# Ledger of designs, part 31: VH-VL binders against o60147

Target 1, 175 residues: o60147
Amino acid sequence: MLEKNKYLYIFRHIQTNQVLLSQGNVLKKTALFQLPYPLQKPVAPNGMRPAKLRKDHWVPLLKVEFPNESMFQSVFMQLLNYRKYRSVQPLTSDLLKLPIPVRRRKIMRQEVPNTIADLADILNKEKFPENSVRLQLSDKSDSEYADWPPSVQIDSEEIKLSRGFREKTTVDEAR

## First folded at step 16 (VH-VL)

Design oh11
Fold by OpenDDE, look of step 16:
Structure oh11 (fold): chain C 175 residues (1-175), chain A 121 residues (1-121), chain B 109 residues (1-109)
Amino acid sequence: as target 1 above (175 residues)
Amino acid sequence: EVQLVESGGGVVQPGRSLRLSCAASGFTFSSYGMHWVRQAPGKGLEWVAVISWDGSNKYYADSVKGRFTISRDNSKNTLYLQMDSLRAEDTAVYYCAKDEGHKSGWYFDYWGQGTLVTVSS
Amino acid sequence: SSELTQDPAVSVALGQTVRITCQGDSLRSSSASWYQQKPGQAPVLVIYGSNNRPSGIPDRFSGSSSGNTASLTITGAQAEDEADYYCNSWDSSGNHLVVFGGGTKLTVL
């Protein structure tokens, strides 16, 4: 079954660690517009926007259930804008001393923790009702990237979504 | 000393194109995002566009999206704004501004003196 | 229409204190920056991150924030402070990304 409307899924690229946001458990090809255009060939896995959406290259990072679609939309838009904001940030001294390819890789490696932190920050500012937002993580340790507000209930249950946007089966659970 | 010098402004007819340039000096140009901000005569400031340090990310105000293109040449320390399909409402002084990051938002620590673009029949 | 609202004009007597306030939803999630613009000149950053002064800006300029508001305060206004002042913030909620207030013309009497 497709989950939609009030469900935010965040996906991570298995090679580049780039992050895509999705309304629902299936990534649309239009989600790739969240990534910057490549400046030069080659594209992925060097980063930037791949030409095609390879479902098998993306794994779920986390799932968020909101009380309603309106709250979802608000947070979704803010997450996108947070990403835009970060993409223009001045380079730190640590980054400046690195070759450009290494620099870009390091920036991409930070997308996962930054996105998680952004989500927490946004939710902290939104001041949603207590335990009104349900968060599920593929890796529970990822919750440590941020302090979560009282509005967020972290589930012990894992995301029932596997690589390729498939529901987890008994076979998947055995892996 | 940080310096930003805009050029390329002038008088053009509606529907025409114009390309603005901003020459940067006094800082590591390739390390910072750059913005264009405009100001219509007697009006307030309006953000136009931003480009990341390497040009990989570009964002535009809705008022210019699809018509304006921001770009940069880091080897020349130059920022550009290609303005196509110009309209009367695009008439403004155009400033290039250096981006500076803060924890909770962008701000512009240095501005050029601006170049005037007049779109009129 | 601006998402940041400022009074169009305020006055202050020489040596007195004036506060220029900016209001908007974007200020709930982002810090304000303030720019001074004198006639025929480019804007100059005077406050960023709610209350940080760039080098060269007099200490009579200060910033504050509360809720959906940000304020620029000039303590001991000088004649040279007569200018237009614009607040600015990052907008996380829409497509504008950057928003300016309408500007406040400060007259020093």
Scores: ipSAE 0.828, ipTM 0.915, lowest interface PAE 0.6, mean pLDDT 92
Fold by ESMFold2, fold request of step 18:
Structure oh11 (fold): chain C 175 residues (1-175), chain A 121 residues (1-121), chain B 109 residues (1-109)
Amino acid sequence: as target 1 above (175 residues)
Amino acid sequence: EVQLVESGGGVVQPGRSLRLSCAASGFTFSSYGMHWVRQAPGKGLEWVAVISWDGSNKYYADSVKGRFTISRDNSKNTLYLQMDSLRAEDTAVYYCAKDEGHKSGWYFDYWGQGTLVTVSS
Amino acid sequence: SSELTQDPAVSVALGQTVRITCQGDSLRSSSASWYQQKPGQAPVLVIYGSNNRPSGIPDRFSGSSSGNTASLTITGAQAEDEADYYCNSWDSSGNHLVVFGGGTKLTVL
């Protein structure tokens, strides 16, 4: 292909707060393989890999523009691997104290701050050029989950849901 | 106090199946991710698979993906490895290992003594 | 089976110091752990987090790391230290979550 993607799109599930990573502004069914395997006795809400992608259940969390496709691919792969690494770590004592349904919900709710922290950790270690990575959030306060390196420029405008990750505003629509 | 005991190894022909078990005791099994690691005769250690505390996340080495299935039964404190479509290169001692957890690396603090799987015609 | 490179064999005279090295790009982002394995036995963790000694491991074992290299040092090597030594890391940028080095056979002369 002549044009290759340099954008990372991250989605959040509206109920579970689980995270999916995507190279496109619309999720593909293959993104579901990032979700856990079904359990024999699932709990509700179960957070497990469904048979079908319900695109209406996933909303934008953040978008990242990289300098090129190679850097995108490196960070994308690393984020997936960070998630796998976290998923197999032992439970902490505070999680062990919780009933299993509450525990799973708390683990799922950690995915947003954990993914943001992992993204920042990767960007700090990769030592990208100053201001070479543009970050845009649906909720700008989510940037507070991490300390960002000089390579990252955080967009002042938040993502809007309509038409992908944002919608342009005209003068008449400003009021 | 912590003990891991593998079982289920044996001699099988290529294309057949085996199921390995790892009985755990002396720790809260259901709070830990568990690993299978193998070692072919005269060779080094090779990671095989890992499973999360509740079994909902599973990851495999490329060499076994699609043929092996890791699973666990927390009510029995037991880890399993279902090995299908076995090949001669799967011949190895299979260890289960406990990961104590670490921020930026692995920390396999306890290992079983291993169970031998031999795949030959 | 691994991206981590170790010398296949190293020798040390009894009572002398030896360094076993492990190299790989994954070590720039991952701490190393080291496992000792004697014939017919399961591996035993001797160093984790690149430089931490678990309880029960003799003081003569130490670890360090710099760049893409991790080292296991045995100061005052003893006969019982004769074993295979494996380094281990995770790899955030590849398809190998868990990576072992090929192993180093330590011979105590």
Scores: ipSAE 0.819, ipTM 0.916, lowest interface PAE 0.6, mean pLDDT 87

Design oh12
Fold by ESMFold2, last read:
Structure oh12 (fold): chain C 175 residues (1-175), chain A 121 residues (1-121), chain B 109 residues (1-109)
Amino acid sequence: as target 1 above (175 residues)
Amino acid sequence: EVQLVESGGGVVQPGRSLRLSCAASGFTFSAYGMHWVRQAPGKGLEWVAVISWDGSNKYYADSVKGRFTISRDNSKNTLYLQMDSLRAEDTAVYYCAKDEGYKSGWYFDYWGQGTLVTVSS
Amino acid sequence: SSELTQDPAVSVALGQTVRITCQGDSLRSSSASWYQQKPGQAPVLVIYGSNNRPSGIPDRFSGSSSGNTASLTITGAQAEDEADYYCNSWDSSGNHLVVFGGGTKLTVL
């Protein structure tokens, strides 16, 4: 059997700073299941699961190359579970002091540092060979959210946004 | 004093539905994730589902996924479990549980008394 | 790789020390909690965070963990300690966030 994907792609939302994990360098609609389920109306809060994937709202945060697919699958599943675990934890006292819209915004803004810390926590607990996991960031200073094990090599080159000419979409398609 | 009181259990035929309720008091209900845990007669504890503080995140055991729906109404301090397409293997005492939270792991410090659901022909 | 394994039954003489073990890979990244359940009653938390005792739990109950194993120790077992004991953890690698062990029936002789 062929080794398949060994790359993890992580995206952040340009407005909310929420995080999506992806097996490919292009987000699929199924990635939206990682976002919170929409609450009952009248007005749904920002950051809830949208009906459609807006690929223009999601930019690269980081990319990880693993030694093989099985290690990728293990880390990918663990990251999803770390996020689920965090989502059901009790609110801290500092969050309880905030009005609900501000509270939700603060929780969403923690997703980037939390995901990076969770990735490092997983990698520190795994037994990977030295320098066998290559990490590339869009902003290299984001590596400072965690202490990385010897297995991780942080690429000196940042991910640059690929910007090409795209046909302007209609208002409905842009939403 | 923290209290959790389940209700809504009963005897139903396979394929039918039931809705369980868990009335919470003595703590800030909207600050906590809430869980359902069940126990079949003579068997061990089995986690069923969890819901986040505002209800926006919900996760289920594989055995109930697609058939059960966890929900909450923070204005009424009440947790719910809607159980559709019930099967004989869903027969159990259903407990609601509060997670107090502690670093990593689970800290279910308060449990209700349980409500019995019996699914039989 | 995601299951918590407990011995189904353990016996201890009154006043003696007993250890109930729980093994699983999830315990490498999760602390353990332990629940006592007497017949016809709801579970009662006796240990959380692997080694912490809630208020109101007798000091004869203690917990520890190492690697993929967590232990509940009852020093000087009493008749009222006769019950089922369940370990519990978070599982970062499985389909379920919450995992219980199969339970250990403790008999006090």
Scores: ipSAE 0.828, ipTM 0.924, lowest interface PAE 0.5, mean pLDDT 88
Fold by ESMFold2, fold request of step 18:
Structure oh12 (fold): chain C 175 residues (1-175), chain A 121 residues (1-121), chain B 109 residues (1-109)
Amino acid sequence: as target 1 above (175 residues)
Amino acid sequence: EVQLVESGGGVVQPGRSLRLSCAASGFTFSAYGMHWVRQAPGKGLEWVAVISWDGSNKYYADSVKGRFTISRDNSKNTLYLQMDSLRAEDTAVYYCAKDEGYKSGWYFDYWGQGTLVTVSS
Amino acid sequence: SSELTQDPAVSVALGQTVRITCQGDSLRSSSASWYQQKPGQAPVLVIYGSNNRPSGIPDRFSGSSSGNTASLTITGAQAEDEADYYCNSWDSSGNHLVVFGGGTKLTVL
C-alpha cells in the first residue's frame, strides 16, 4: 500500500467572495455545482451557478497538505457538507432586515470566514498527529478567522498565485 | 399561530406523478429552510429533501434523487414536492417541517399533520 | 457509519425513569433533537440542542449527549408518554444532511 500526500485547494471569487473547494490547483467545471442553483430570472442574480467557468475570476485562498488520501477525502467531504448545512439555515434577523440583493451579497461575503472556521472546526475534531497538516494561505491574516489545532502547521510563505490558472513568481515576491 | 398544511396526497399507480403542497402561515416563510420528511406505514421517519430560504439550494435523500423536485413560492408562502416516477416504496405520509435553527443539529419545531401518498397497482 | 442507532423498543413501569439512547458518529458534529410521535399523529419536538426543552414540554423530559451518544430521559413516566421516539442529527460525513434514528417504541406498563 503506497499512500501519497494530498492537497486541498480553496478558491475565492474575486468579486463575490464566494468559495470553491478543489482537489486540484486548477478548478474543474464540475466545481460550479458547489454554487447555488440558478433562480428563474431574466439574468441569474450575482453568485448563482453560471453556465461557464471563468477561471480568471477565481483566485487561491488557501491550500492544505494532508499526509494521506484518506484524511484528505474525509475533510473534503465534511467541508462540502458544512457548506450545505449552512446554506439551508434560517436567516438571522440582521440578514432578514436587508433588501434581497444586499442580503445575498452579505451572505456571500461570509463564505471566506465561514469556510476557514469550518476547516479549523473539522481539524480540531479529527485526531490528527501534531504538525501533520500543512496550511498555506494567500493572506496570512485570514488565519485569524479560526483557532487552529496542534495538528496544523501554518506555512510562513504566502501563496503567490495571482489567478486560479497560473502561478505568479517574481524575484521580489520569491524572497 | 404557526401552521403548516400539506395537501395533494392520494392513491396513484406506479410510474405516475403527484405534486404535494405545504401552505405555511403564522411566520415569515421566506426566512427559513423547509424540509419534507416521510413515513412509510409502520415504519420510521425518513428525511426526503430540503430547500434554502430563496430556493437556490436544494438537497435530496439518495432514494428520491432524480425523481423528486422540491420547490417553493415565497409570494404564496407555499412549499412544493413534485414526485415523478413514483414507486411502491414511496408510499408514506409526507410531512413538511420548519427548521427554527439552533447552533448545530436540527430543530424541527413545527410539522404539518401530513398527507398520505399511496402507490399501488 | 452515517446512521443513528436506537433500540427498537423499551418498557418502563408507570412512574419510573427510562432512558432512550441514540448512537452514531454524526453526533460528534451535531447536537441531537428528539421527537415524540403518538399513533396517528405528527411528530412533536421534545428536546433540541441535545438538552433543551421547548415550551410546553413537561420537565420530566430531559436530554444529554456525550461523544457518539445522545440520550432522552423521562423521569416519572406517565401513560401519555407511551409513543415512538426518534432522535435526529445532521451528518457532516454522509450523503444526507438530515438523519433520523430508527425510532424507539416506549411502552408504559
Scores: ipSAE 0.843, ipTM 0.926, lowest interface PAE 0.5, mean pLDDT 88
Fold by OpenDDE, fold request of step 18:
Structure oh12 (fold): chain C 175 residues (1-175), chain A 121 residues (1-121), chain B 109 residues (1-109)
Amino acid sequence: as target 1 above (175 residues)
Amino acid sequence: EVQLVESGGGVVQPGRSLRLSCAASGFTFSAYGMHWVRQAPGKGLEWVAVISWDGSNKYYADSVKGRFTISRDNSKNTLYLQMDSLRAEDTAVYYCAKDEGYKSGWYFDYWGQGTLVTVSS
Amino acid sequence: SSELTQDPAVSVALGQTVRITCQGDSLRSSSASWYQQKPGQAPVLVIYGSNNRPSGIPDRFSGSSSGNTASLTITGAQAEDEADYYCNSWDSSGNHLVVFGGGTKLTVL
């Protein structure tokens, strides 16, 4: 049976550059669980998990189209785990020289390039069929953060930015 | 020299709570994630939880999720494990372990000697 | 969650070479670390990043990886090498971030 295409949207916080993964083009409240536990207030945009999702603070970073649910789920889960892995990595000597709030900001600023690199790494390891995955970036130059496998077809058009969501098209599915 | 010293273990009844501590020295504690790993008597190693350098990120094994809470006090160079709703299967030596990363892998370069937790009625 | 599998027990003659192998899907995407545990003692890191030795670990210990497998090799086994050995890896696709093998009891004959 022909499966429906699945869409992974990755959103970027407009101020902190933190990243949220989304199943579909609309951010759900549950996406907030991807953010660190709040240690201090205010929690946002200081990088900690807010009580409520402010969709207007998030813009699409990239869109990935998968031909089936299995591929989508695999990549989605791996991206989450890559984030977890990075979140507990030891601080570099350079970071240790900085005040704690500055450390956190510096780390958050790396989430976008790290996420893109992680996505590429995951896709390289998965060895999906050639041109089976379609990638659309908000900024095509972001594709330079990593080498993409033959399974990835990068769209010539950049994704349109929208706060917290992207308009539904005939191709996009709500999740 | 890096040292990790666990404490707080003992005998407790099912459903009760226990709090473990791990005193760290010999390295910049606040720079590293810390882990708890346990080992049931005569069994293998089981990862329990990890906490990031500042405590902002915490992750747990499914077996303890919702019951255990990992925390830390960097001012005291101490790692904690709050264990609630303890079960018999939680009986184990609990080790604190220092986090290290290499490429796409985690490892523990230093371990404490462990503290024994026995859950029995 | 991902699992790591290793033989529960292996034997090696004194001065001979033994290989302990760990297998699991997590090893396809992450490097393995190995720990030695003697009775009544805490685990000790012997190999990390597939084939790196921490300071103080004898050079007879080495590591390798291939596909979904990782191996710890002791070249010229000594009596003091008798212990339990555990492989460890990062679980990139499961719910358990860190996974251990079941352990291998090494007997030196």
Scores: ipSAE 0.848, ipTM 0.918, lowest interface PAE 0.5, mean pLDDT 91
Fold by ESMFold2, last read:
Structure oh12 (fold): chain C 175 residues (1-175), chain A 121 residues (1-121), chain B 109 residues (1-109)
Amino acid sequence: as target 1 above (175 residues)
Amino acid sequence: EVQLVESGGGVVQPGRSLRLSCAASGFTFSAYGMHWVRQAPGKGLEWVAVISWDGSNKYYADSVKGRFTISRDNSKNTLYLQMDSLRAEDTAVYYCAKDEGYKSGWYFDYWGQGTLVTVSS
Amino acid sequence: SSELTQDPAVSVALGQTVRITCQGDSLRSSSASWYQQKPGQAPVLVIYGSNNRPSGIPDRFSGSSSGNTASLTITGAQAEDEADYYCNSWDSSGNHLVVFGGGTKLTVL
C-alpha cells in the first residue's frame, strides 16, 4: 500500500508577503482561492485574488513532513480555518487609525508570523510522537515566531530554491 | 450607543427571493466583521454567515451555501443578506450581530431585534 | 448535528445556585461565550472568554471551563433569570466557524 501526500508546502508572495498553503511542491491556480475575493471598486485593493497565478511571485516559506496523510489533512484544514477566523476579526486600534492602503499592507505583512504561530499552536495541541514532524524553513530565524513542541524537528538546512520546492539537478540545469 | 436594526422580513413562497438589511449606528461599522444568525420558531440559534470588515472575506453555514449572499456597504453602515431559492426550513427570525473580538472564541456583544422571514405556500 | 451539547432543561429554586453545562471538542481550542434569551427577545451576552462578564451583567453570573466542558453558574438565582441559555464557540476543525449549543431552558421555581 502507498502513503498519500503527507507534506505541507507554504509559499510567501515576494511583494505583499501573503501566504498560500499547498499540498503540492508546485502551486496550482486553485491555491488562489485562499486570497481575499476581489472587491468591485474603481481601483481594486492590493493583495486581492488575481485572475492569474504568477508562479514567479511566490517563493518557498517552509515545508512540513507529517507522520501520515491524515495528520497532514487535519493540520491543513485547521490552518485554513485559523486564517478564516483571523480574517473576520475586528480591526485592532492601531490598524483602525491607519489609512486603508497602509492598513492593508500591515495586515498582509502579519500573515507570515501569524501562519507560523498558528502552525505551532496546532502542533502543540496535537499529541504527535517526539521528533515525528520535520520542519524546514527558507529563513531559520522565522522559527522564532513560535515555541515548538517536542514533536517538531527543525531541519538545520534552509530551503534554497527560488520558486518551487523541487530541487533541479545540476546536470539538468547545465544542459 | 450601539444599535443594529434589521429590516426586509416578510412572507414569501418557496423558491422566491428576499433581501434583508441591517442598519448599524453608534460604532465604527467598517472596523468589524458582521454576522447573521437565525432562529426557527421554537428552535435554537443557528449561525448563517459572516463577512470581514471590508467585505473581501465571506463564509457561510452549509445549509445556506450557494443560496445566500452576505454583503455590506460601509458608506451606508449597512449589512445585507440576499436570500435566493428560499425553502420552508429557512423560516426564522434573522438577527445581525457584531463581534467585539476576543482572544479565542466569539464575543457577540450586540444583536439587532430580528426580522421574521416566513416561507410558505 | 450541533457539536456543542447542552441539557435541554434545568430547574433551580429561587435564591439557589444552578450550573448549566456545555460540552464539545471545539472547547479544547476555543473559549466559550454564553447568551441569555427571554421569550420574544434577542439574545443577550452574559459571559465571554469562558469566565468574563460584560459590563451590566450581574455578579451572580459566572463562567468556567475545563477540557471540553464549559459551565455557566448563576449564584442566587432570581425570577428574572428564567430564560434559554446558549453556549457558543469557534471550531478550528469543522466546516462552520461559529457553533451554538442547542440551548438550555432554565426554570426558576
Scores: ipSAE 0.836, ipTM 0.926, lowest interface PAE 0.5, mean pLDDT 88

